# Designs tried in a protein design chat: VH-VL binders against q0aze0. Part 68

Target 1, 268 residues: q0aze0
Amino acid sequence: MKIILVNNRFKENTEKKAQEIAGQLSALNVEVIIDNGLDEPYAGTVDFIMVLGGDGTMLRAARRYGQRAIPVLGVNMGTVGFLSNIEINELAEYLPLILREEYSLEARMMLEVAVFQQQSLLTRVFCLNELLLRSNSPRMLSFALEISGQKLEPYRGDGLIVSTTTGSTAYSLSAGGPIADPQLDAFIVTPVASHIINKRPLVVSPEREISLHLLEEREAIIGIDGQIKMDFGAENRVLIKRAPHPLLMVNLKAKPFFTSIDRSLQRQ
Below, E stands for the ipSAE of ESMFold2; O stands for the ipSAE of OpenDDE; V2 stands for 0.75 times the mean of E and O plus 0.25 times the DockQ between their complexes.

## First folded at step 4 (VH-VL)

Design a40 (framework fv_bermekimab; at its last look DockQ between E and O 0.02; V2 from the best seeds 0.00; counts 0 for: pae E 15.2 > 2, placed apart)
Fold by OpenDDE, second read of step 5:
Structure a40 (fold): chain C 268 residues (1-268), chain A 124 residues (1-124), chain B 107 residues (1-107)
Amino acid sequence: as target 1 above (268 residues)
Amino acid sequence: QVQLVESGGGVVQPGRSLRLSCTASGFTFSSYGVHWVRQAPGKGLEWVAAISYDGSNKYYAESVKGRFTISRDNSKNILFLQMDSLRLEDTAVYYCAKDRLYYGSGTFYGMDVWGQGTLVTFSS
Amino acid sequence: DIQMTQSPSSVSASVGDRVTITCRASQGISSWLAWYQQKPGKAPKLLIYAASSLQSGVPSRFSGSGSGSDFTLTISSLQPEDFATYYCQQANYFPLTFGGGTKVEHK
């Protein structure tokens, strides 16, 4: 068995823990790779991914490795979030199950985000939570939203979020989006401070495609999972689709999502 | 500056063909959809045809469908309108116009730049 | 096809007047309506897009409103250079269609 440990290089405690766990796994004849902020994702094959940290680390891991259809386990290290399955102090208890591959998997839909400059592809990213389009100034944006070729009313506001159901408890929620069952595949399109007060979020089929472009000569920002940022202008276009592969999240411990929402959100 | 210049208009006989050209400058021609719009003498505006940025989609008014063909050469920044089987009711000033936004999905948002127009008229 | 009906066909006004032009679509076109200004012997000029968005360089005395099937172009204070013919155009369906035009004349 080969396991990759993904930690946050900016969190010393996660690095130390990764090293410790690596030692433990090595003693059990498990090959271990540590991704402590590698410049590029590890290119070799792995059987299992452990994410040591919080939701942010999971999001990064998902972007880096989610397309490989590898089981991903979130191991929380004292943070509050929705993407970890077990606590770090529980790892020893569950390690035998991991090694025996006695766990269930939950498929989480990811976004495929493609950003274009003129006719050229700037970047294509798979992400677990959301794509954000927002103004880079105190002024409102005017932008066009198209869903499966249907041209919606022009949007005017601070921005727009296109989120997965996993991402529904992230920024989308803060913007007034609905909480979605993570087991459901759907896009959630949430306006950010729309000029139209009663502009409501949209729940969109994962079979549809979403496109965004500005209707004005103004600069905006594209954000992905709150970690990737890029400038977005009138000559840019973003296309959003369901990623061809879901993230395979490991379930070692049952977590009651709906009954724990209030507690988790209140602590954030 | 953004500019469109039509050419190719003139006097024709009914049933004949004519090819209009529109040369673009001052913007990335290949990034925008473009339109033909005509105006009969003393009359209003009539949309004729549109073509997407890459030429993959073409749209026509019913009055010209089957007779007119819109095309473009992005390498030369030229828009064309091949007009076949011309009729007296096709008499008009023909304008080429740029769609206002960069977008290639087949959606158009308005025409923000127009040429000066080229006149097509008929002789007996 | 979507029929666009403009009203009035002509209006006489004086400098400083408030001028209102209406455009009605035969069916809902959302907010995808443009307004153009055309002076004699000249090409049309885009004034408003997406029903209410002012095109760059157009004076703020021009404004557009409406959604669905009823739209309005307003000139808050008519200036000498505003005497022209105005056209609405729907951009929601193919074929694209223009209104019949409204000529703003000097009283």
Scores: ipSAE 0.123, ipTM 0.694, lowest interface PAE 2.8, mean pLDDT 92
Fold by ESMFold2-Fast, scan of step 4:
Structure a40 (fold): chain C 268 residues (1-268), chain A 124 residues (1-124), chain B 107 residues (1-107)
Amino acid sequence: as target 1 above (268 residues)
Amino acid sequence: QVQLVESGGGVVQPGRSLRLSCTASGFTFSSYGVHWVRQAPGKGLEWVAAISYDGSNKYYAESVKGRFTISRDNSKNILFLQMDSLRLEDTAVYYCAKDRLYYGSGTFYGMDVWGQGTLVTFSS
Amino acid sequence: DIQMTQSPSSVSASVGDRVTITCRASQGISSWLAWYQQKPGKAPKLLIYAASSLQSGVPSRFSGSGSGSDFTLTISSLQPEDFATYYCQQANYFPLTFGGGTKVEHK
């Protein structure tokens, strides 16, 4: 068995705990590859991915490995979040189940994002939560949104979010988007500070392709899961569609989504 | 240089057929939707047809629907307009034009590159 | 089909004048309107797309405005090279349709 252990090297306690767990797994004849974010993703065959950290670490793991159809387990290291399944102090209890492959998998849709400059592909990335288009200056943007070849009325405002259902509780929620059951596959399109008062969030079939481009030369940024930033200008275009593979999240312990989000909203 | 060059125009008899070609150079032809636009002598512009970048979607003006067929060969960078059952009213300079949008699957925003046109006219 | 009505059909102007050309759609077309310039014997040139977006390489004296059904092309200070015929074109509905044109000619 080969396991990738994903951690955040910049947190002292997380790095030490990752080394302890790697040693424990190696003692059980498990080959461990540590991904602390500095190198390119591990290119070899992998059986399981264990993510030590918060939601941010899980988003990085999903971007790097989510398209390989490998089970991914989120192990919480202190910060409360939505993407972890067990706590670090529960790992020893669940480790035998992991090694015997005695767990269920929950499929979570991902976005495939292709960014072009003119006709040239600049990059293709995958993400679990969302793509954000936003202004990088005090000026609002004017941009075109297309859904499956249909031009919507131009958007004017600070930006737009195209989110998965998993991302419905992330940036999209802060911008006024709906809370979505992560078991559903859908795009959620949420305007950011729109100057057109009747622009509402849209819930769109995951079979559709969404595209964005600027209608005026402005300084703008494309953000991916809050972790990748790219300059975006009038010569750029972004195409968004459902990724070929969902992220396969390991479920060892029941984690009730609706009661969790309900408690979070009461604390706001 | 970015360029479109039309060919295939000429003198034709009513009821006959004619095929126009438009050859692209200086840009990635296969990435863009393209249009045919005509202009009768001394008259205004009339949009005729358009085809998406991959050829999967085709659109026609009502006046030519059922008579004209737009197609493309991306391997040769050529756009075609097959014109059947030609009428005197089809007399015009025919322009091919590239849409400004790349990878548009049926959406068009404006025609930023135009050919010089090819004349289709009828003998007396 | 969407009818695009341009006014005026022609305008006589002098260098330095502000020229305004209007285009009206028979039904709402959002902002999906382009403006073209055509000189005698030449192919058209794209000036503006999406009602107000200036095409790369087009001088800033050209501007477009409007949404829905009423649109305007403005040339703030007419130059000698601007004497030409101008066309609007809607891109919201198939078939795409052009206006009848506005000829900007010397006084």
Scores: ipSAE 0.623, ipTM 0.842, lowest interface PAE 2.3, mean pLDDT 91
Fold by ESMFold2, look of step 6:
Structure a40 (fold): chain C 268 residues (1-268), chain A 124 residues (1-124), chain B 107 residues (1-107)
Amino acid sequence: as target 1 above (268 residues)
Amino acid sequence: QVQLVESGGGVVQPGRSLRLSCTASGFTFSSYGVHWVRQAPGKGLEWVAAISYDGSNKYYAESVKGRFTISRDNSKNILFLQMDSLRLEDTAVYYCAKDRLYYGSGTFYGMDVWGQGTLVTFSS
Amino acid sequence: DIQMTQSPSSVSASVGDRVTITCRASQGISSWLAWYQQKPGKAPKLLIYAASSLQSGVPSRFSGSGSGSDFTLTISSLQPEDFATYYCQQANYFPLTFGGGTKVEHK
């Protein structure tokens, strides 16, 4: 059995703990690949991914591995977020179940984001929470949103968020979007500081294709999960679809979304 | 062993051009953006140009726009800098450098691997 | 263009000293700043990216801090191999720009 152990190199407690856990797993004849986020993702076959850290580390793991249909377990090492399942001090209790693959999986929709320059594909990236389009200057943006080829009235404001239901509790929430049940597959389209009062958040079928482009020359940024940014200008268009594969989140310990939501939001 | 090796430096005279090459090995070249950075003798570092992992985006310092062209050949793992209309201020050691961002486009994080540089001297 | 102002331009220090180098951007660059070390006749070496993230293989005595416009590189206990010139570089806006450098020298 081969496991990827994802940590954040710059949080010393997670790196030290990752080495300890790697040693424990190696003693059980498990091959361990440590991914601290600095080098290329491991390209070989693996059976399981263990993420040591908070939601940010999980977001990076999802972008790197989420399309490979590998079970991913979030292990909290501090403040509980929305994406961890167990605490680090519970890991020993659950290790036998992990090694025997005796757990359930919860699918979480991801976005596929394709950015074009003119007619050329510039990049394709996946994200778990959201794409943000925002101004890169004090000036507002004027931009077009199309949903499956249907052009909405132009937007004007600071930007737009296209999120998953998992991302509904992240930036989308702060911008006035709804909290969504993560069991739903949907896009949530949330304007950021819109000067058009009737531009309300939209909940959109995951089967739709969403495209964005600027209506005038402005400097803008595309942000991915709050962790990657790309320049975006009048020569660019972004196309957003449901990713081919969801993130497969391991469920070892029940984490009821609705009864825990206030506690989780207070800790972010 | 991740490595970048520049070549093509030399003395250039008015009316002539020069083409620098940078050969990459030990990593998947086509997954990373790459930069040219120069350093005049006894002076600090100056960023010159960058190109995205697939070559679709190119960026230039104002001092070289319209005179220099960055390009890459991902099938041969080579980065190029075509230097036309050279001036005295272009005299420098030219480094190629790999950006650390995997599949980064339009965004750069920091240059984590550098070549040893190639000297370009403008001779009036 | 964003001007990056480093201070001091040079530092005389002894092994074991704590050394701090500052870098100021002419406008906000969030946390998109890198620090490099360069020894004479050698290529620069990345120390810190994203203001505070330590590059692989760099000793933990190096640390970075700051956000917005003001940034600091700290060497907690200077070692003989740390005598070098240090550069900051903003990565938020094109063109990318370097500071003027800080030379850390033997007393």
Scores: ipSAE 0.000, ipTM 0.423, lowest interface PAE 15.2, mean pLDDT 86
ESMFold2 (binder alone), look of step 6: mean pLDDT 91; pTM 0.945
OpenDDE, look of step 6: ipSAE 0.000; ipTM 0.497

Design a41 (framework fv_bermekimab)
Fold by ESMFold2-Fast, scan of step 4:
Structure a41 (fold): chain C 268 residues (1-268), chain A 124 residues (1-124), chain B 107 residues (1-107)
Amino acid sequence: as target 1 above (268 residues)
Amino acid sequence: QVQLVESGGGVVQPGRSLRLSCTASGFTFSDYGVHWVRQAPGKGLEWVAAISYDGSNKYYAESVKGRFTISRDNSKNILFLQMDSLRLEDTAVYYCAKDRLYYGSGTFYGMDVWGQGTLVTFSS
Amino acid sequence: DIQMTQSPSSVSASVGDRVTITCRASQGISSWLAWYQQKPGKAPKLLIYAASSLQSGVPSRFSGSGSGSDFTLTISSLQPEDFATYYCQQANSFPLTFGGGTKVEHK
């Protein structure tokens, strides 16, 4: 068995804990690769991915490894979040189940984001939560949204979010999008500070292709899962579709999504 | 240098066929949808047909539907218009034009690069 | 088909004049309208797309406005090189259709 341990290089606590867990797994004849975010993703084959930290660390793991159809377990290090399944102090209890593959998997859709500059593909990335198009100046954007080749009325405002259902509680929520059951597969398209009355969030089939481009030259950026930032101008186009593989999240312990989100929102 | 060059126009007889070609250079032809637009002598512009960047979708004006066929060869950077059952009303300069939207599979926004045109006319 | 009606069919103007050309769609086309300039014996040139977006390299004296069914092309201060025929074109629905053209002539 080979396991990738994903942790956050900027947290001394998680780095120390990753080394301790790696030692424990090695003692059980498990090969361990540590990914602290500094280097390129591990290119070899692995059997399991264990993410040590909060939601941000899980988003990085999903972007790096989510398309490999490998089980991914979120282990909470004591921070608030929605993407972890067990707490760090429970790991010893659940480790035998992990090694015997005695767990269920929950599939979470991901986005495939392709960014073009004129005729050239600049980058293709995968993400778990969302793509954000945002103005990078005080001037509002004017941009075109296409859904499966259908041109919608032009958008005018600060930007747009294209989110998975998993991302419905992230930036999309802050922009007025709906809370979605993460067991559903859908795109949620949420305007950011639209100046056009009646621009509502859209919930569309995950089989659709979404494209965005600017109608006027403006300073804009594209953000992916709040972690990747790219300049976006009138000569750029972004294509968004359902990623080929969902993230396979390990379920060792039942987590009640609706009571958790309800409680979180009431605390404000 | 971004350029489109039409060829294949000439004098034809009614009822005959003619094939127009448009050769692209200076840009990645396979990335763009392209159009045929015609203009009769002393008259306005009339859109004739369009084809998506990958050739999967084709669109025609009502006046040419069933008689004209648009096609492209992305390996050779050539756009074609096969014109069958030609009528006197088809007399025009035929322009090919690139759409401004790259990777347009069925959507078009405006024609930003045009050829110089090729004349199709009829003997008496 | 969506009919595009341009008015006027011709306008006489002098250098420095403000010229306004209108285009009316027979049904709603959102903002999916382009404007072209054509000089005698030459191919058309794209001026404006998406009703109001200025094409790269086109002088700022050209502007477009409107949405739905009514659209306007404005030349704020006519220059000698602007005497030409102007066409609108809807890009909302197939078949794509052009307006009849507006000729901007010397007074």
Scores: ipSAE 0.348, ipTM 0.726, lowest interface PAE 4.4, mean pLDDT 90

Design a42 (framework fv_bermekimab)
Fold by ESMFold2-Fast, scan of step 4:
Structure a42 (fold): chain C 268 residues (1-268), chain A 124 residues (1-124), chain B 107 residues (1-107)
Amino acid sequence: as target 1 above (268 residues)
Amino acid sequence: QVQLVESGGGVVQPGRSLRLSCTASGFTFSRYGVHWVRQAPGKGLEWVAAISYDGSNKYYAESVKGRFTISRDNSKNILFLQMDSLRLEDTAVYYCAKDRLYYGSGTFYGMDVWGQGTLVTFSS
Amino acid sequence: DIQMTQSPSSVSASVGDRVTITCRASQGISSWLAWYQQKPGKAPKLLIYAASSLQSGVPSRFSGSGSGSDFTLTISSLQPEDFATYYCQQANSFPLTFGGGTKVEHK
């Protein structure tokens, strides 16, 4: 059995804990690869991915490994997150179940994002929450949105979010998007500070292809899961599709999504 | 430099067929939708047909539908217009034009590169 | 088909004049309108797309405005090289259609 331990080297406690857990797994004849985010993703085959940290660390792991169809377990190291399943102090209790593969999997859709510069592909990335197009200056954007070959009327405002259902509680929520059951597959398209009063969030089939490009030269950025930023100008275009593989999230214990989000909204 | 060059125009008799070609250079032809636009002598522009970057979607003006066929060969950077059952009202200079949108699957925004045109005319 | 009506059919102007050309669609076309310039014996040149977006390399004296069914192309200060025929073209739905053209000629 080979396991990747994903952590953040810049958080002292997570690095120490990763080394400790690697020692425990090695004692059980498990081969461990530590991914602290600084090197390229591990290129070999693995059986399981354990993410030590908060939601941000899980988002990074999903971008790096989510398309490999490998079980991914979120282990919370601090504040309770939405993408973790167990707490670090529970790991010893659940480790035998992990090694015997006695757990269920929940599939979470991902986005495939292709960014072009003129006719050249600049990058192709996968993400779990969302792509954000936004102005990088006080000036509003004017941009074209296409859904499966249909040109919608121009969008004017600060930007647009294209989100998965998992991402419905992230930036999309802050911009006025709906809360979606993460077990559903759908794109949520949410305008950011639209100049046009009647622009509403759209919920569309995950089989749709979404594309964006600017209609005027402006300073803009593309953001991926709040962690990657890319400059975006009038000569750029982005294409968004459902990724070929969902992220396979490990469920060792029930996590009550609806009651959790309800309490969160009540506190805001 | 970015260029489109039409060829294949000439003098034909009504009811005959003619095949126009448009050769692209200076850009990645396979990534753009392309159009045929015609202009009758002393008249305005008339859109004729368009084809998506990968050839999967084809569009025609009603006046040519069923008589003209648009196609492309991305390996040779060539656009074609097969014109069957030609009529006197098909007399025009035929331009090929590249759409400004790359990887457009059937949407078009404007024609930013044009060829110089090839004349199709008729004799008895 | 969506009919595109341009007015005027021709306009006589002098260098330095402000020239306006209008284009009306028979149905709503959102902002999906392009403007082209054609000089005698030459292929058309794209000036403006999406009603108001200036094509790269086109002088700033050219501007477009409008949405829905009514559109305007403006040349703020006519230059000698601007004497030409101008066409609008809707890109909202198939078949794509052009306006009849507006010839800008010397007084």
Scores: ipSAE 0.238, ipTM 0.703, lowest interface PAE 4.8, mean pLDDT 89

Design a43 (framework fv_bermekimab)
Fold by ESMFold2-Fast, scan of step 4:
Structure a43 (fold): chain C 268 residues (1-268), chain A 124 residues (1-124), chain B 107 residues (1-107)
Amino acid sequence: as target 1 above (268 residues)
Amino acid sequence: QVQLVESGGGVVQPGRSLRLSCTASGFTFSNYGVHWVRQAPGKGLEWVAAISYDGSNKYYAESVKGRFTISRDNSKNILFLQMDSLRLEDTAVYYCAKDRLYYGSGTFYGMDVWGQGTLVTFSS
Amino acid sequence: DIQMTQSPSSVSASVGDRVTITCRASQGISSWLAWYQQKPGKAPKLLIYAASSLQSGVPSRFSGSGSGSDFTLTISSLQPEDFATYYCQQANSFPLTFGGGTKVEHK
């Protein structure tokens, strides 16, 4: 068995804990590759990915490895989040189940984001939560949204979020989007501080293609999972589709999504 | 420079067929939807047909539907308009025009590059 | 089909004048309207798209406004090169349709 351990080197003691876990796994004849985010993604074949950290570390792992159809387990290192399944102090209890492949998988859709500049593809990235289009100045954006070739009324405001159901509890929630069952596949399109009163969040089929471009030259940014930032101008166009493969998330322990989000909303 | 050049116009007899061509240069033709627009002598502009960047979607004005066929060859950077069952009312200068939208699957936003046109007229 | 009605059909103006041309759609077309300029014997040139977005290279004296069914093209201070015919065009639904044109001519 070969396992990738993904950790965040900038969090307290995570590098030390990753080395400790790698030693435990090696003692059980498991080959371990440590990915702390500094190097390119591991290019070889692996059987399992263990993410040591919070939601941010899981988002990075999903972008790096999510399209490879490999089981991914989120192990919480003390940061409260929605993408981890077990706590670090529970790992020893569940490790035999991991090694014997005695777990269930939950498929989570991902976005494929392609950014163009007139005649050429500039970049293509995958993400688990969302794409955010936002103004990078106090000035309101004016932009066009297309859904499967249908032009909607122009948007005027601070921006727009195109989210997966997994991303429904991230930026989309803060912008007034619905809480979605992460077991559903759908795009959630949530406006950010729209100037137009009747602009509502939309829930659309994951088979739809979504595109965005500016109708006036403005300083704008597109953000991916809150971790990647790219300049976006009137010469740019972004196309958003369902990614070819979902992220395969490991379930070892029942995690009550709805009661967890309910408590989070009460905490504020 | 970005350029479109029409060819294939001429004098025809009613009921006959004619094929117009439009050759693109200076931009990546396969990234853009393209249009045919005509203008009768001394009259206004009339949109005729459009084709998506990949050729998967085609659109026609009601006056030409069933008689005209739009197509493209992205490997040669050429747009075509096959005109069958020509009528006197089809007399016009025919322009090809590039849509400003790139990678549009069936939507168009405005025609930012135009050819100089090719005249289609009838023998009397 | 969506019918596009332009008014006036012609306007006589002098250099320095403010010129306004209107376009009315028979149905709502959101902001999906473009404006073109055509000089005699020449191909049209795109001025404005999405009702109010100025095409690259077009002078700032040209502006567009409106949404829904009523639209206006404004030339704030007419220049000698602006004597031409102007067309609106809806891009909301197929078939695409042009207005009848407005000729801006010398007094």
Scores: ipSAE 0.424, ipTM 0.755, lowest interface PAE 3.9, mean pLDDT 90

Design a44 (framework fv_bermekimab)
Fold by ESMFold2-Fast, scan of step 4:
Structure a44 (fold): chain C 268 residues (1-268), chain A 124 residues (1-124), chain B 107 residues (1-107)
Amino acid sequence: as target 1 above (268 residues)
Amino acid sequence: QVQLVESGGGVVQPGRSLRLSCTASGFTFSSYGVHWVRQAPGKGLEWVAAIWYDGSNKYYAESVKGRFTISRDNSKNILFLQMDSLRLEDTAVYYCAKDRLYYGSGTFYGMDVWGQGTLVTFSS
Amino acid sequence: DIQMTQSPSSVSASVGDRVTITCRASQGISSWLAWYQQKPGKAPKLLIYAASSLQSGVPSRFSGSGSGSDFTLTISSLQPEDFATYYCQQANSFPLTFGGGTKVEHK
């Protein structure tokens, strides 16, 4: 059995805990690879991925490994989040179930984001939550949105979010998007500060292809899962599709999504 | 070095058929929607037909619907217009043109690269 | 079909003049309008797309404005190479349609 431990290199206590867990797993004859974000993703065959940290660490793990159809477990290290299943102090209790493969899997759709400069593919990235197009200056953007070849009325405003259902509680929520059951597969398209009075969030089939490009030269940024930023100009285009594979999230204990989001909204 | 070159124009008799070709170079042909646009002598531009980047969807002007067929061969970078049941009103220079948007699903924004045109005329 | 009406059909101008050409759609086309320049014996050249977006390599003296049904192409200071015929074209729905053209000619 080979396991990747994904941790946050900027948080020293997660490095120490990763080393402790790696030692425990090695004593059980499990091969361990530690991914702290400093190197390229591990390229070899892996049986399981354990993410030690908060939602941000899980988003990074999903981008690096989510397309490999490998079970991914989120282990919370003390921050409140939506993507972890167990707490670090529970790991010892659940480790035997992990090693015996006695758990269920929850599939979470991912986005495939392809960014072009003119006719050339600049980058291709997978993400779990969302792509954000936003203005990088006080000036409004003017941009075109296409859904499966249908040109919508031009958008004018600060930007647009294309989100998975998992991402419905992330940036899309802050921009006025709906809360979606993460078990559903759908794109959620949420305007950011639109100057068109009747622009509404859209919920569309995950079979749709979504494209974006600027209609005027403006300073804009695309953001992916709040972690990757890229300059976006009138020579750029982005194409968004459902990723070929969902992220396979390990479920070792029930996590009540609706009561959790309800409590989170009360804090606002 | 981005270019489109039309061929196949000539003198035809009414009721006959003619096939126009347009060869693309200097860009990824398979990633763009492409058009046929014609211009009768001394007259304005008239859009004729368009085809999606993958060949799956085709659009025609009402005046040519049922008589003309647009097609493409992405392996050879060639666009075709098969013109059947030709009429005197089809006399024009025929241009092929590339849409500006990369990897479109058949929507069009503007034609940024044009061929030189090929003339279709009729004998009595 | 969407009818595109250009005005005027011709305009006489001198180098340095501001030239304005209008285009009206018979129904709403949002911002999905392109402007082209055609010189005698040559293929058209794209100037503006999406009503107001300047095509790469086109001089800044060209500008487009409008939305819905009424559109304008402006040449702020006419240059010798700008004497040509200009066409609008709607890209909102099929069939795509061109305006009748506006010839910008010497006074």
Scores: ipSAE 0.028, ipTM 0.582, lowest interface PAE 8.1, mean pLDDT 88

